VHH binders against q9y6x5. Designs and how they scored, part 86

Target 1, 379 residues: q9y6x5
Amino acid sequence: LPPKLLLVSFDGFRADYLKNYEFPHLQNFIKEGVLVEHVKNVFITKTFPNHYSIVTGLYEESHGIVANSMYDAVTKKHFSDSNDKDPFWWNEAVPIWVTNQLQENRSSAAAMWPGTDVPIHDTISSYFMNYNSSVSFEERLNNITMWLNNSNPPVTFATLYWEEPDASGHKYGPEDKENMSRVLKKIDDLIGDLVQRLKMLGLWENLNVIITSDHGMTQCSQDRLINLDSCIDHSYYTLIDLSPVAAILPKINRTEVYNKLKNCSPHMNVYLKEDIPNRFYYQHNDRIQPIILVADEGWTIVLNESSQKLGDHGYDNSLPSMHPFLAAHGPAFHKGYKHSTINIVDIYPMMCHILGLKPHPNNGTFGHTKCLLVDQWCI
Below, E stands for the ipSAE of ESMFold2; O stands for the ipSAE of OpenDDE; V2 stands for 0.75 times the mean of E and O plus 0.25 times the DockQ between their complexes.

## First folded at step 3 (VHH)

Design k14 (framework vhh_7zox_3)
Fold by ESMFold2-Fast, scan of step 3:
Structure k14 (fold): chain B 379 residues (1-379), chain A 124 residues (1-124)
Amino acid sequence: as target 1 above (379 residues)
Amino acid sequence: DVQLVESGGGLVQPGGSLRLSCVASGFTFSSYAMGWVRQAPGKGLEWVSDISSGGSTDYADSVKGRFAISRDNAKNTLYLQMNRLKPEDTAVYYCARSDYERWYSGETPYFDLAGQGTQVTVSS
């Protein structure tokens, strides 16, 4: 019986939501499994970059998905949308589903995980759904469980992505307890549905399940805006990405653009690419622009002072508000074990170990996750 | 100079149709998600629809199946085709530029630029 793994992501699930709201189904899952209380994600703390880091074990500068909106100065290509299916953007790394299909006589299945509907190194997930936000969680779950139970070669790695609570976090802000309580209760109910479906189909006892997320969420406000148009005219630069990390491509001398920006706001750090802090691991890629602006937590960079966003992410990855959690259950995992922190890049080598795959070179450290696993020495 | 200019509003009877246009200037239109928001008399701003740089569309439940958003990147123009209009659709409609992660449904777009608005009145 080959080992099987289902990786589930609830986008924008801030770690401390677990302490501030009630999750009866998730708590039952954790009681018989493991919980990592904080996962330190990669910078920038955005959806595409972090989802690709989970499945490659690489920092964004290494896997090439450096933002949700990108420009590659060498090839002159633009990326700004989940519907961009050009393999060029994804080909700087080898995600785990590709490794699973190429190293073992096994299949992969995917319900909406970023990159799974794109051929990467001429390999696409064996079973996948083209990205469509209107497809229900129930339909995604039905397809994944069907593929886990009815595939030859067998599906040994499966992914399931859901857009909440991120969409509601942006809409209402994480401090809107009434609306967030409703959204998070619905997510807990979906986790209950997931567990019940796996039990009903005879998958639960022999399947490893990881529930995680890509980032957290912080409260934004109309009182915390940085108006970029007050500092610099649009004729001096091309804007590649705006908030909370602005990617600036100068049309004139880089030093002149930098000088116009460097004192624009006390709530924004302005970096020349070579001056970006090493701890971000956000420097060595042609898709990282010559000037990067990083807003302080809860501050929004705008071009004319207008903003409807009540919650956001993308901020410094050292901020606890940007951290997701990781919960896991299955034959590979201890029962009732709690771990404080891991890095998001550590998930990839752990998953490779569970599946018996040789990982591609990566930035994760297997030792950080070994205490979660029954077949490892914890010291 | 960065600008959004709306047009195409007017008075229409219930069940009628209107097409709104928005011409963008001063920025790389093709690189941004764009949307429409409206403000009905005596109410706050309501998100109506958005379209990503790649052409993926989302709609508020109140307009889904009746409205269609589209863009022409060569002309830097955003459109909203409004069909089967109801009195409840009476509002000032604003074109807006968004810088948000748009590949998930139900998200409230972050609008960092809005136009002057165009009045739509649905009345017999």
Scores: ipSAE 0.000, ipTM 0.201, lowest interface PAE 15.5, mean pLDDT 88

Design k15 (framework vhh_7zox_3; at its last look DockQ between E and O 0.01; V2 from the best seeds 0.00; counts 0 for: pae E 15.7 > 2, placed apart)
Fold by OpenDDE, look of step 5:
Structure k15 (fold): chain B 379 residues (1-379), chain A 124 residues (1-124)
Amino acid sequence: as target 1 above (379 residues)
Amino acid sequence: DVQLVESGGGLVQPGGSLRLSCVASGFTFSSYAMGWVRQAPGKGLEWVSDISSGGSTGYADSVKGRFAISRDNAKNTLYLQMNRLKPEDTAVYYCARSDFERWYSGETPYFDLAGQGTQVTVSS
C-alpha cells in the first residue's frame, strides 16, 4: 500500500508557544515523533502565501500567491480571502495535492487548506470542503478521517486546516497570558482529539502526520503606529495591502510617491520593487506592486480609519516571532528526535519523499530534513 | 564501487518488443529514484522514463503508452519494457541513478550515475 500523509495546520502558532505554554497532547505527539523547533517561513509572513509555500516548496515570487490581498494590473483582477476562487491566482505553481491526485490509484483530500477548493491546473482534490470558518474542527476531522479510511482510489494525501490560534492572537495579542493560555489549551485538546480518533480508527501506526503552522504572531500596540495619511494624500495611490507590509500602487509618478513615503517613519522601510532585498525572494512577480512598505516588528501601518489589532504577522521572515514549528509522527519519522531549524519550503520535498512523488521544481532542500526520516542517513 | 549494468538490448523489427534490465550495485538501490535515458545517433541525451523510490512513474511523450518502467528492489534491478518499437527508438539506452538533492529539488538533469549503455536497434 502506498504511504499516507496527513498535513495539519494550526494558523498562527508561534514556535515559542511550545516553550511558554503547556501542551500535554502535542508534547506526547512530539515524544513519539519528531520536532522542528523553528521553521523559517517565507516573506511576507501571511496565511495564504505561506500555506501555498508549504505545499509547493516555492518562494512567494515563484508560486504567485504573494499576499492575502493581491492585484494584477494587467487583468485588473483582485485577490482576497473573500475572492480566492479564481484559478488564475493559483496556476503559477502545482501544489502537492494536485501532483498526488494525478497519480494512479491515489487521491487527495482537504479540509479547508488554502487553495484546495479551487481547480488548479484543471485538477481539484477528489474530496474537499469549501472553506467555512463556522464548521467545527470535529466535523473537519471526521470528514478527513472518513476519506482516509474509506475512499477508492485511496486517499494518500490529506490536509486539515484550523484558524486558531491566529484569530485569537490578533484579538488578544500573543503576550496576553490569560487569554492565550485558554486558547492554546483548546488547541492542545484538538490535537488530543485528532490523535484519539486516529487511534480509534486504526490509522495511527500507519499514517504519517505533520502538524505545523504558517506563521507566528507579534505584539502590537496603539503606541506603535505609522499613519500613512500623515505622509501622503490617499488620492496619490491605491492601497493593495496595508500592514505590516503595505503594497502601494501609485496613481501619480512612482518616484514622487516614493519620495513622499521614504521618510514617513524611522520604523518603516520603503522599497521600490527593484530594490527589495534579495533575501526576501520577493521581487520577481508582476503581482508585487511598484512600492512596498515594511514596518518594523510590532509596528502597524494605518490609515485614519483603520482598525487596530493587538497582534499581527506578516513581518520580516527572519524574526523569531514570525516562525512556526513542525512536529511529525508516523512510520516515516524517527521517535524522540528534535531538530533546530528548517526552511518552510523544505517541507515540500520531504513530503514528496514520504509519498514517493516526483517533485516539481522547488526551492526546498531535502538535505535539511534527512535527520527526521528513518530511511535516511543523518550525518 | 558503485555501478549500473544494462542488458536486454538488441535488433528488433518495427512493432516489436524488448525488455531492458539494469542491475545496480554499490549503493542502496531502494532509496534512489531511477531512470532511463537514450542517445540516438547524432543526437543528444534524451530522457525516456523515471521511477521514484516509491514507485511513481514518468514518461517522455515520445514513449508514453508504449514503454513501462518498473523496479524490483529486492533484486536491485530496474526494468524498461518497450513495446511497439519504432525506428526512431533506435539508440543506446542508459540506466541512470538520480542525484538525491537534484531529484528532490525538481531540477533537470538530475542523474549522477549511468551504466555503459545497451544498444537498441529498430529496423526492418
Scores: ipSAE 0.568, ipTM 0.848, lowest interface PAE 0.7, mean pLDDT 95
Fold by ESMFold2, look of step 5:
Structure k15 (fold): chain B 379 residues (1-379), chain A 124 residues (1-124)
Amino acid sequence: as target 1 above (379 residues)
Amino acid sequence: DVQLVESGGGLVQPGGSLRLSCVASGFTFSSYAMGWVRQAPGKGLEWVSDISSGGSTGYADSVKGRFAISRDNAKNTLYLQMNRLKPEDTAVYYCARSDFERWYSGETPYFDLAGQGTQVTVSS
C-alpha cells in the first residue's frame, strides 16, 4: 500500500486571485488541508520551464527547459510549445514520474502535464494522454481517476494539467474583473468536481492531492510596447524567443549587438549571458542565448507596433504577479495549516518524500516544506 | 528576421472563393503555430483561423465551415482557402505567427504580425 499522489496544475493561476475572487470549493479544499500563499517560481516565469521545475526540483539552467522557445546551435534543433516531442530537450533531468514508475510495482499516469507524452530517458508515463487542448477537464479527470483505481501495477503518481486561467488571463488581462470572475468561477467548479469525484470513488481520504500552478499573470497594454525593430536591424541577430524575455542570438559581434540594444528602452533590461543576475539561476546552460532582454512588468517586446495580449507572464520571478499558490490535502498533510512561501523547486523533494522516492540531485530544500507534512517536526 | 509575405487577395463577388498564401522566412516555420487575422475597414483586428505545428485547426464562428486553413512545412507556406465569401469578409488579411505561448482550440491566440497583409474585397 504505497502512498499515492495526484499533482494538479491550473496554468497561470496567480496567487492573489485567492484573495480577490470567490473560490468556495478551493477554500473548502484548503480548509481541510494546507495552503502556501505564494510559491516563488523560477525565471523565466513561463509554462514549460516551471512545470518541469516542479517535477524535477531543478532551476531551468539545470533541467534544460529554459523557455517555451529554444534553440540548440550545435544540433540546429528548435523547441516550441507546438513542437515539444523530441526527448533531446527533456533528457537533462529525470522527472518524478520516471523515477516513480521505475520502482517495483508502481506506475505513473498523466493527463497532459508538459513532458508526460515524451519518452524521457526512454521512459514515457505508464498511462498518458497526448496533449490536445480540446480535451475537456472532465475527460482528463475521468482518465486519471480510472487509472488511479484500475491499473496494474497500481498508479501511485498522477498528474493533471488544465490550461486555465492562463488562456483567459492572456486574452482579457488579470484586471478584467467581469471576465476573470467568470473564468475563475468555472475553475472553482472544476475543483469541486475533482474533489467530489475523488470522494465518490473512495480516494479522498487516502490520496494526497496537490493543487498548484506554474506562474501568475500581469496586465499588459497597447501603451506599453517595446518595438525591437526600432532599435536594431533584424539582420544582426536571430530571435529565439520574444516576450517578455527575448532570447537573442547575435549574427555579428555580440558586444556590437549588445551596444545597439542597451539603451533601446528604459523599460527593458539587456543582459549579456554572464551578466544575468545570479538570483535568476539562469546562466549555465547552452540553450540560454548570449543576450537576453527582460521587459519590465506589463511591458511587451514586439517586432511591429501592435500586440493583442492583454495579459502576460515570463517576467522577473521576484514579482508577486508572477507567483502561483500551492494547496494540498491528504494523509501526508496537516489540516488547516497556512504557510507564507516556498520556492517552486521545493515541491519536488516534498513529493519524493511523500512517495518514498530517492530524489535525484536538485535545487529544492526539503526543510522549506516540512511544516506542511504530518510526519515532520517543523520547530 | 521574421518575414511573412501574404498574397492571393483580390476582388470577388459574393459566393466566390479565394486562396490566400503566406510565405514565411527568418524562423523555423515547422516549429510554430500559424494563423490568419483580418482587419475590416474602420475596425480592429479579428482572429480568423489558426493551425498548430501538428495540424490542429481552429476557426472563428463567423468563418467556420467556409474557410479552411492549411500549411506546407516544406515550402514554409501557410494557406487560407476561403469559400462562399460574403461582403462581411472584406478586410486586409494578415498572416501571423503564434506568440511563444501555448494556444487553444476555440480560443483566440496571441499572434505576432510581421506582414503587410493582402486585401480581400467581396462586393457585387
Scores: ipSAE 0.000, ipTM 0.249, lowest interface PAE 15.7, mean pLDDT 89
Fold by ESMFold2-Fast, scan of step 3:
Parts: sequence; structure tokens; C-alpha cells
Structure k15 (fold): chain B 379 residues (1-379), chain A 124 residues (1-124)
Amino acid sequence: as target 1 above (379 residues)
Amino acid sequence: DVQLVESGGGLVQPGGSLRLSCVASGFTFSSYAMGWVRQAPGKGLEWVSDISSGGSTGYADSVKGRFAISRDNAKNTLYLQMNRLKPEDTAVYYCARSDFERWYSGETPYFDLAGQGTQVTVSS
């Protein structure tokens, strides 16, 4: 029987929440599995980019989902995260569910993971749900477990995405202990429901389960705003993305726009595309704009208005506040093992190994995850 | 008054078949996941099979390919068709109800309601 893997994402689950709140169900999961305390995500630390990096093992400049809002300078196409179903945006990489379906006579299943409701390289997840934030976790879980037990060819790779704690992190900020405590307790209860459902279905002992996230969250404030309108007039540029990484497409000479922005605020860095730090791996793609603004942690870029966000992400990926965690359980994983750090791009080659798939060329390093796996020697 | 009433147990020879039934009353049967758990003499409870409100099924490895769970929502009845029975299948079989929207303690059964059980004995 082929190995099976369920990949679960709780959007915006900052790694240090594990230290500051109680998670009895997640702790029971970890006790008989593995924990990676910090996952270093890719820049920019946003939902669509990092979810696609998890399933492709690629930096954003390589997989092409470089932001939640994008413009492609070559084709003149615009991308919005709300309703854009154009495969063009996703076709610069091959996600693991496509590889799973093409290399083996196996099926994939998806409950709301970004990209799974889009045909990529003419291949859509065998079973999927069109994105709808109103669909409960319970309905997503019921569909995934139904497909894992009742599919031909068998579902060997399944994904499950949940919008919390990101939505509440934005609304309340990560420092609101009272509200975040309620949200995180609910997430722990959902993890309990997931484990019990898998045990009832006889899947628990033979299914590999990864619980992870795409990024963290940092506290924002009305006292930490960068008003872009005080620096430059709207007639000089087209705004492709705003905060905390602004993507600027000049309507006039690029150097003139750069000179108007470069000293606008001590709380943001202004980069010409070719000057973006190499450590970001955020340069070599037509969807990365000629000028990028990167706000300092906790600062929000605005257009002559207030911001209602009390929490945000998208910041420098070296910041611990931007890091998620990874927990896993199943026959492929050691029991009771704790690991300090991996890169988010390392998840893809590890998952390929578990499923017996040949990975596409990627930026991950299999050696970084070897200590998690029972069939590998830790070096 | 919420009840589950099992029937269909008995003595059967190895290789034989039995069909268990469970009639539910006092709740909206179609809204709940249902399952079968068993207890062999001197052992703990073992989950056997379940079926969701939507019809998705699961089976313990020990019974997969031999047992089939089904439900008839119009009759408020859960079934377990047991084929190719083995001596190790000897146990009291309990019909059980579960609410997948509820979190349960790790020390409590997955099922929040169980019937009185029906004895299955597989012997020569």
C-alpha cells in the first residue's frame, strides 16, 4: 500500500505561540511525533507566496507567486487574491499534488490550500473544494477524510487549509492575550477533532500528518504608520502592492521615483530591483516590480489614511515573529523528537521522500529534515 | 430518551457470517456519525468501523476487507456485515454514536453514546 500524507496549515500561526499558550491536543500530537520549533519562511512572508513555497520547495522568484497582489510586466496581466483563477500565475512551478498525480497512479485531495482550485500544467487536484472562507473546518475535515478513505485511485496526498489564527491576528494583534487565547484554544480543539476523526477512521497509525503554517504575526499600531502620499504623488507611479512590502511600478523615470522615496521614512528600506538583498531570494522574476519598499517590523505603509490592522506579516523573513513551526506524526516520523530550525523550502523534498516521489529541482535541502525521519540516519 | 439497541449477535463457526443491526431512537440519527466498537473477554475497547453522516466509512486494519458498515437513515438503523469471521473476532459488539463537532477527552471513548452490546462468539 502506498504511503499517505495529510498536510495541514493554520494560517499565521507564529512559532512562539507554542511557548506562551497551552495546547493540550497539539502537545499530545507532538509527544508521539516530531516538532520543528522554527520554520524560516520565504520573503515576502505572505500567505500565497509561502503556501506555494511549501508545496514546490522554491523561493518566490522561482515559483512566481511573489505576493498576494501581482503585476507581470511581460504579459501586462494583473493578479488579485480574491477571484483570479488564471493558471498563468501558478505555472512557473509544479506543486507536489501535480507531481503525485503524474508520477504515480494516485490521487490528490485538497480542502482550500492556495492553488488547488486552479489547473496547473493542465492538472488540477483530483478532489478539491473551490475556495470559500465561509466553509467550516469540520466540513473541510469531513471531505478530506472521506476522500482519503473512499478514492480510486487512492488519495496519497491531501491538504487542509484553515484561515485562523491569521484573521484574528490581524484584527486583534498577537499581543492581545485575551482574544488570542480564545482563538488558539479553538485551534487546539480543532487539532483534537482532527486526531480523533483520523483514529475513528483507522487512519491514525498509517497516515503521515504534518501540521504547519506559512508565517507568523507582529503587533502593529496607529503610532507606526508610513504615509506614502507624503513622499510621492500618485501620478508618478502605479501601486501594485502596499504593505508591509510596497511594489512600485514607475510611470516616469525609475531613478526619479527612487530619489523621491529613498529618504521618505527612517522606518522603511527602498530598493531598486537589482539592489534587493540577495538573502531574500526576491529579484529574478518579471512579477517583482522595479522598486520595492520594505517596512520595518510593526510599521504599516498607508495612503493618507489610518490602518485598522493591529497585527500584520510580510516583513523580513529573518524576524522570529514571522516564523511558523512544524509538527508531524506518522510512520515516517520519529516519536518525541525536537528539532530547532528548518527552511520552509525544505518541507517539499521531505514530503516527496515520504511519498516516494522524485522531486522537481528545488531550493530545499533534504539533509535538513533527515533527523525527523525513521528511515534516515541523522548526521 | 436517547437509546441504541443492538441485535444480530450469536454463535458462528470460523469462516461464517453475521449481520449486526443497531436501532437508534431519541435523536436525529442522520445528523450523527455512527460506529461499532468491540470488547473481547478481559481486553479493552477496540474501534471496529465507523460511518459519517455523509456516508464516508472507516475500518480497523484487523477487519478491513471482511466487514462492511452501512446505514439506513429512513429506519434509524446502523448495520455491520461481518464476513469470514475468525476466533479473534469473538467480542461484545457495541453500536456507538459520535458528534464530529465535539472535542472529547483522551480518556473518554470517541463515542458519546453506546448501546448495551450484542455478543459475537466465533468457535468450532
Scores: ipSAE 0.000, ipTM 0.105, lowest interface PAE 21.5, mean pLDDT 87
OpenDDE, second read of step 4: ipSAE 0.203; ipTM 0.606
ESMFold2 (binder alone), look of step 5: mean pLDDT 84; pTM 0.857

Design k16 (framework vhh_7zox_3)
Fold by ESMFold2-Fast, scan of step 3:
Structure k16 (fold): chain B 379 residues (1-379), chain A 124 residues (1-124)
Amino acid sequence: as target 1 above (379 residues)
Amino acid sequence: DVQLVESGGGLVQPGGSLRLSCVASGFTFSSYAMGWVRQAPGKGLEWVSDISSGGSTGYADSVKGRFAISRDNAKNTLYLQMNRLKPEDTAVYYCARSDLERWYSGETPYFDLAGQGTQVTVSS
């Protein structure tokens, strides 16, 4: 029988939540598996970019999903909710479910992971759900477990995406201990439901399960706003993305727009595309705009308005508040092992190894995850 | 063709000193964090010490104050100065390369390449 893997993402699960709140079900999962305490995500620390990095092993400049809102200067296409199913945006990389279906003639299943409802390189996940935030975790789990047990060819790779704790992190902010405690307790209960269902179906002992996230969350405030309208008039530029990383497309001379922005706020860095720090790996793609503004942690860029968000993400990927964790259990993984840090792009080559797939060229390093695996040597 | 070659192990009396060396080839040594790990008879691998590309060092509690890690980037060589050796330090010592630099103070890097090892025996 081929190896099987279920990849689960709880959006916006900041790594240090594990130390500040009780997770009895997740702790039981980790006790007989592995924990990576911090996962260093890719810049920008947003949902679509990081979810695609997990399944491709590529930096955003390489896989082409460079933000949740994008403009492609070559084709003049705009990425929005209405265009998210255009394969054009997703076709600069080959995600693991496509590789899984093509190399071994195996099936893939998906409950709402970003990109799984799009035909990429003329291949769509064998079983999938169209994105709909109103569908319960239980319904997503029921479909995934049904497909894992009742598919031909067999489902060997499955994904499950859940919007919390990100939605509540935005609404309440990560420092709201009362509301975040309630939300995180519910997530722990969902993890308990997941494990129980896998045990009931006889899948638990032979299925590899990864629980991870795409980014963390930081506290925002009405006292930490950067009003872009105070720096530059709308007639000078087109706004492609706003906060906390603003993507600026100049309507006039780029240097003039840059000069109006560069000293606008002490809490924002302004970069010409070619001056974006190399450590971000956020430069070599036509969807990255000529000028990028990067707000400091906890600061929100606005257009002469207030912000309702008490928490946000998208900030510098060096910030611990932006980091998720990774926990895993199954026949491929050691039991009771804790690891400090991996890069989010390292998850892809590790998953390819577990599934016996040849990875496409990627930015991950298999050596970084070897210590998690029973069939590898490393400390 | 990436290679790490350890030397300097041997027999030493309790309280004695040894200096381990590791010569690296096939990669830009100065760009990588490096470390030492050991395996005692019948035990698993234990991290001993590391040094970042920038020179920051970490030590296991069992060796802190007795061992000193250093590097010579011009010679592509990693060193471990071992002082006040105890019978419990008896192990095969491996030189190891990390592809991920230490990000936070106190975090232990993982290693993606190790040498063949050098035996250290502390006995009288």
Scores: ipSAE 0.000, ipTM 0.123, lowest interface PAE 20.7, mean pLDDT 88

Design k17 (framework vhh_7zox_3)
Fold by ESMFold2-Fast, scan of step 3:
Order: sequence, then C-alpha cells, then structure tokens
Structure k17 (fold): chain B 379 residues (1-379), chain A 124 residues (1-124)
Amino acid sequence: as target 1 above (379 residues)
Amino acid sequence: DVQLVESGGGLVQPGGSLRLSCVASGFTFSSYAMGWVRQAPGKGLEWVSDISSGGSTGYADSVKGRFAISRDNAKNTLYLQMNRLKPEDTAVYYCARSDYSRWYSGETPYFDLAGQGTQVTVSS
C-alpha cells in the first residue's frame, strides 16, 4: 500500500512560542518524532503566499500567489478577496495534491488548506471543504480522518488548516502573555485531540504527520505607524496592498511616485521593482507592483489613522519573529531528532520523497531535510 | 476621532427583513474594505459578509442569497440588507473595517476596527 501523509498547519505559530509556553501534547509528539526549530519562510511572510510555497516548493515570484491582495498588470485582473476561485491565480504552479492525483492514481483530501477548493490545471483535490472560517477544528478533523479511512483510490495526501494562533496574534499581539497562553494551550489540546483520533482509528502507526505553520508574528504599536497620506496624495497611485508591504501602482510617472515616497519614513524601505533585494526572490512576476514599500519589524503602514492590530506579519523573512517551526511523526521520520533550520521551500521535495512522487522543478533542496528521514544517510 | 456606529437591529419574526446601517467617521471610508461579523449567544464571532473598496462582495454560505451588502461612499455608510431571516440569524451584528479582504487567514473576523454592535433577534 502506498505511504500516507497528513500535513497540518496552525496559521501564525511563531517558532519561539515553543520556548516560552508549555505544550505537553506537542512535546509528546516531538519526543517520538522530529523537530525543526526554525523554518525560514518566503517573502512576503503572509498566509496565502507561504501556504502555497509549502505545497509547491517555489518562491512567490514563481508560483504567482505574491500577496493576499493582488493585481495582475498583464490581464488587469484583481484578486479582491480570499474566496476568489478563479484558477488563473493558482495556475502558475502545480501543488503536491495535483501531482499526487495524477502520477499514481491516488486521492487527496483537504480541510481548508489554501487553493484546495480551486481546480488547478483542471484538477481539484479529490475530497475538499469549501473555505469557511466558522467550521470547527473537530469537523475538519472528522472529515479528513473519514476520507483517510474510506477512499478508493486511497487518500495518500491530506491537509488540515487552522486559523489560530494567527487571529489571536493579530488581536492581542504576541507579547500578551495571558491571552496568548490561553490560545496556545487550546492549540496544544487540539494537537492532543488529533493524535487521539488517529490512534482510535488505527491510523497513527502507519501515517506520516507533519505539523507546521506559514509564518510567525511580531508586536505592533500605535507608537510605530507610517502615515502614507503625509507623503503622497491618493490621486498619484492605486493601492494594491497596504501593510507591512505596500504594493503601489502609479497613476503618474513611476519615478515621480518613487521620489515622493523614498524619504517618507526612516522605518520603511522604498523599492522600484528592479531594485528589490535579490535575497527576497520577489521580482519576476507581473503581480508584483512597480513600487513596493517594506516596513521595518513592528511598524504599520496606515492611511492617516491609528491601527487597532497589536500583532502582524509580512515582514522581512530573515527576522526570527517571522519564522514558524516544523514537527513530524511517523514511519518516515526519526524519533527524538532535533534539527536547527530548513527553508520552507524544502518541505515540498521532502513530502514528494515520502510519497514516492516525482517533484516538479522547485526551489527546495532535498539534502536540507534528509537528516529527518529514516531511509536517508545523514552527515 | 475615528468611529463606527451601527443601527437597524431589532426583533422580527422568521421570514422577515431588516436593514442594518453603519456610519463611519474619522477615516477615508472609500479606501477600506468593510464587513459585518456576528456573535450568537454562547458562540464565537462568525464572518457574515464583506465588501472591498472596489465593490467586490463576499458572503458566508449560511447567508448567501438572503443577505446583500452595499456601501455609499458619499455618505460613509455600510449597509446589510437581511431577507428571509431565520432564528439562527439571532446575534449581535458588528460593523468592521479592514485594509483589504483577507477572511481566509482568520484575521478578517478580527477586523482592525469594530463598532459597538446592534442586536438582531429572530423569534416568533
């Protein structure tokens, strides 16, 4: 029978939460599995871009989901909400569930992972739930485990997405120890429920499970605001995305817009598209706007107002506060092994190896994850 | 001085209609996505509907076809027309501001500015 893999994401789970809070259920999972302490995500450090990078192994400029709000200069299409099911936005890459279904006549199952309710290259996840944030973790878990046990052809790749701790991280900020402690304890309890359900159904011993996240979270403040309206009038540009990476589409000469913005704030970098640092791998796509503004960690770009958010992400991917972790358990993984760092794009070729799939060309390096795997020689 | 003020809630019988209004002040209303979230007794926040700065609309499956969101930028006002109301629509309805539509990440139900709320009760 083919190997099976369940990929679980807790949105916005900053890596250092593991050091500052107690996670008894996650700790038991790690004790009998593997932990990667830091995962270096892709820029920009946002939900849609990084979730698609996990399942494609590609930088955002290559897979085309470059932000949560996008404008395509060639086709003039605007992605205005996260319920947009136009395949156009997702068709610049082939995610692992599509490859899984096409190479070996296998099924995929999905509970809310970004892109799984969209037909990509004319292929939609065999089993899926339309995105709805009101659906409980328990209902998502019930569906995914039912599909893992009751499918033909068999479900060999399954995904499960949960919105916390991202939602609470935005509302309270990561420095709110009292509220974050409560939220993170609830997540640990959900991990306990997941393991218990898999054991009860006889899945635990033969299923590979990865628990990861797309990004971290940093503290914001009303004392750290960049007022864009003080630097440039709205008539000069169209705003595609605001904070902490602003995407600017000029209505006048690009150089004149750039000159109005470049000295606006000491806490913001202003880039013409061709001058975006190469280390970001954020340049070669029509959905990346002619000018981008990148706020310093903890700074919020606003339009002549205060901000109510106490936490945010999207910042420079070299910042440890933006990094998630990865934990894994199952027959493919060592027991009790800790690894320091991998790149988020490395997850895709590792998952392809576990499933016996031929990966599409990607930016990941299999060698970075081989020490996690029992069938690989690590040195 | 930034605020959102909701109105239009009340008691209605099943199958009835209500129109909620939200008057915004102190910010450039036309530049923001706006939405409605609700909280039923003993439940968490549920996203109901949103409308982008450009006028694109989204709806929760539970209200699709029954509710219609709209905005009047000249009056800085957001509306929610609620038709064919059901007992399960009973909740406090909150007007909320967002810099763009991002309900996927879970941060949209926790919009960066929320109003005081208006109570909707659907009962016979």
Scores: ipSAE 0.000, ipTM 0.296, lowest interface PAE 11.5, mean pLDDT 88

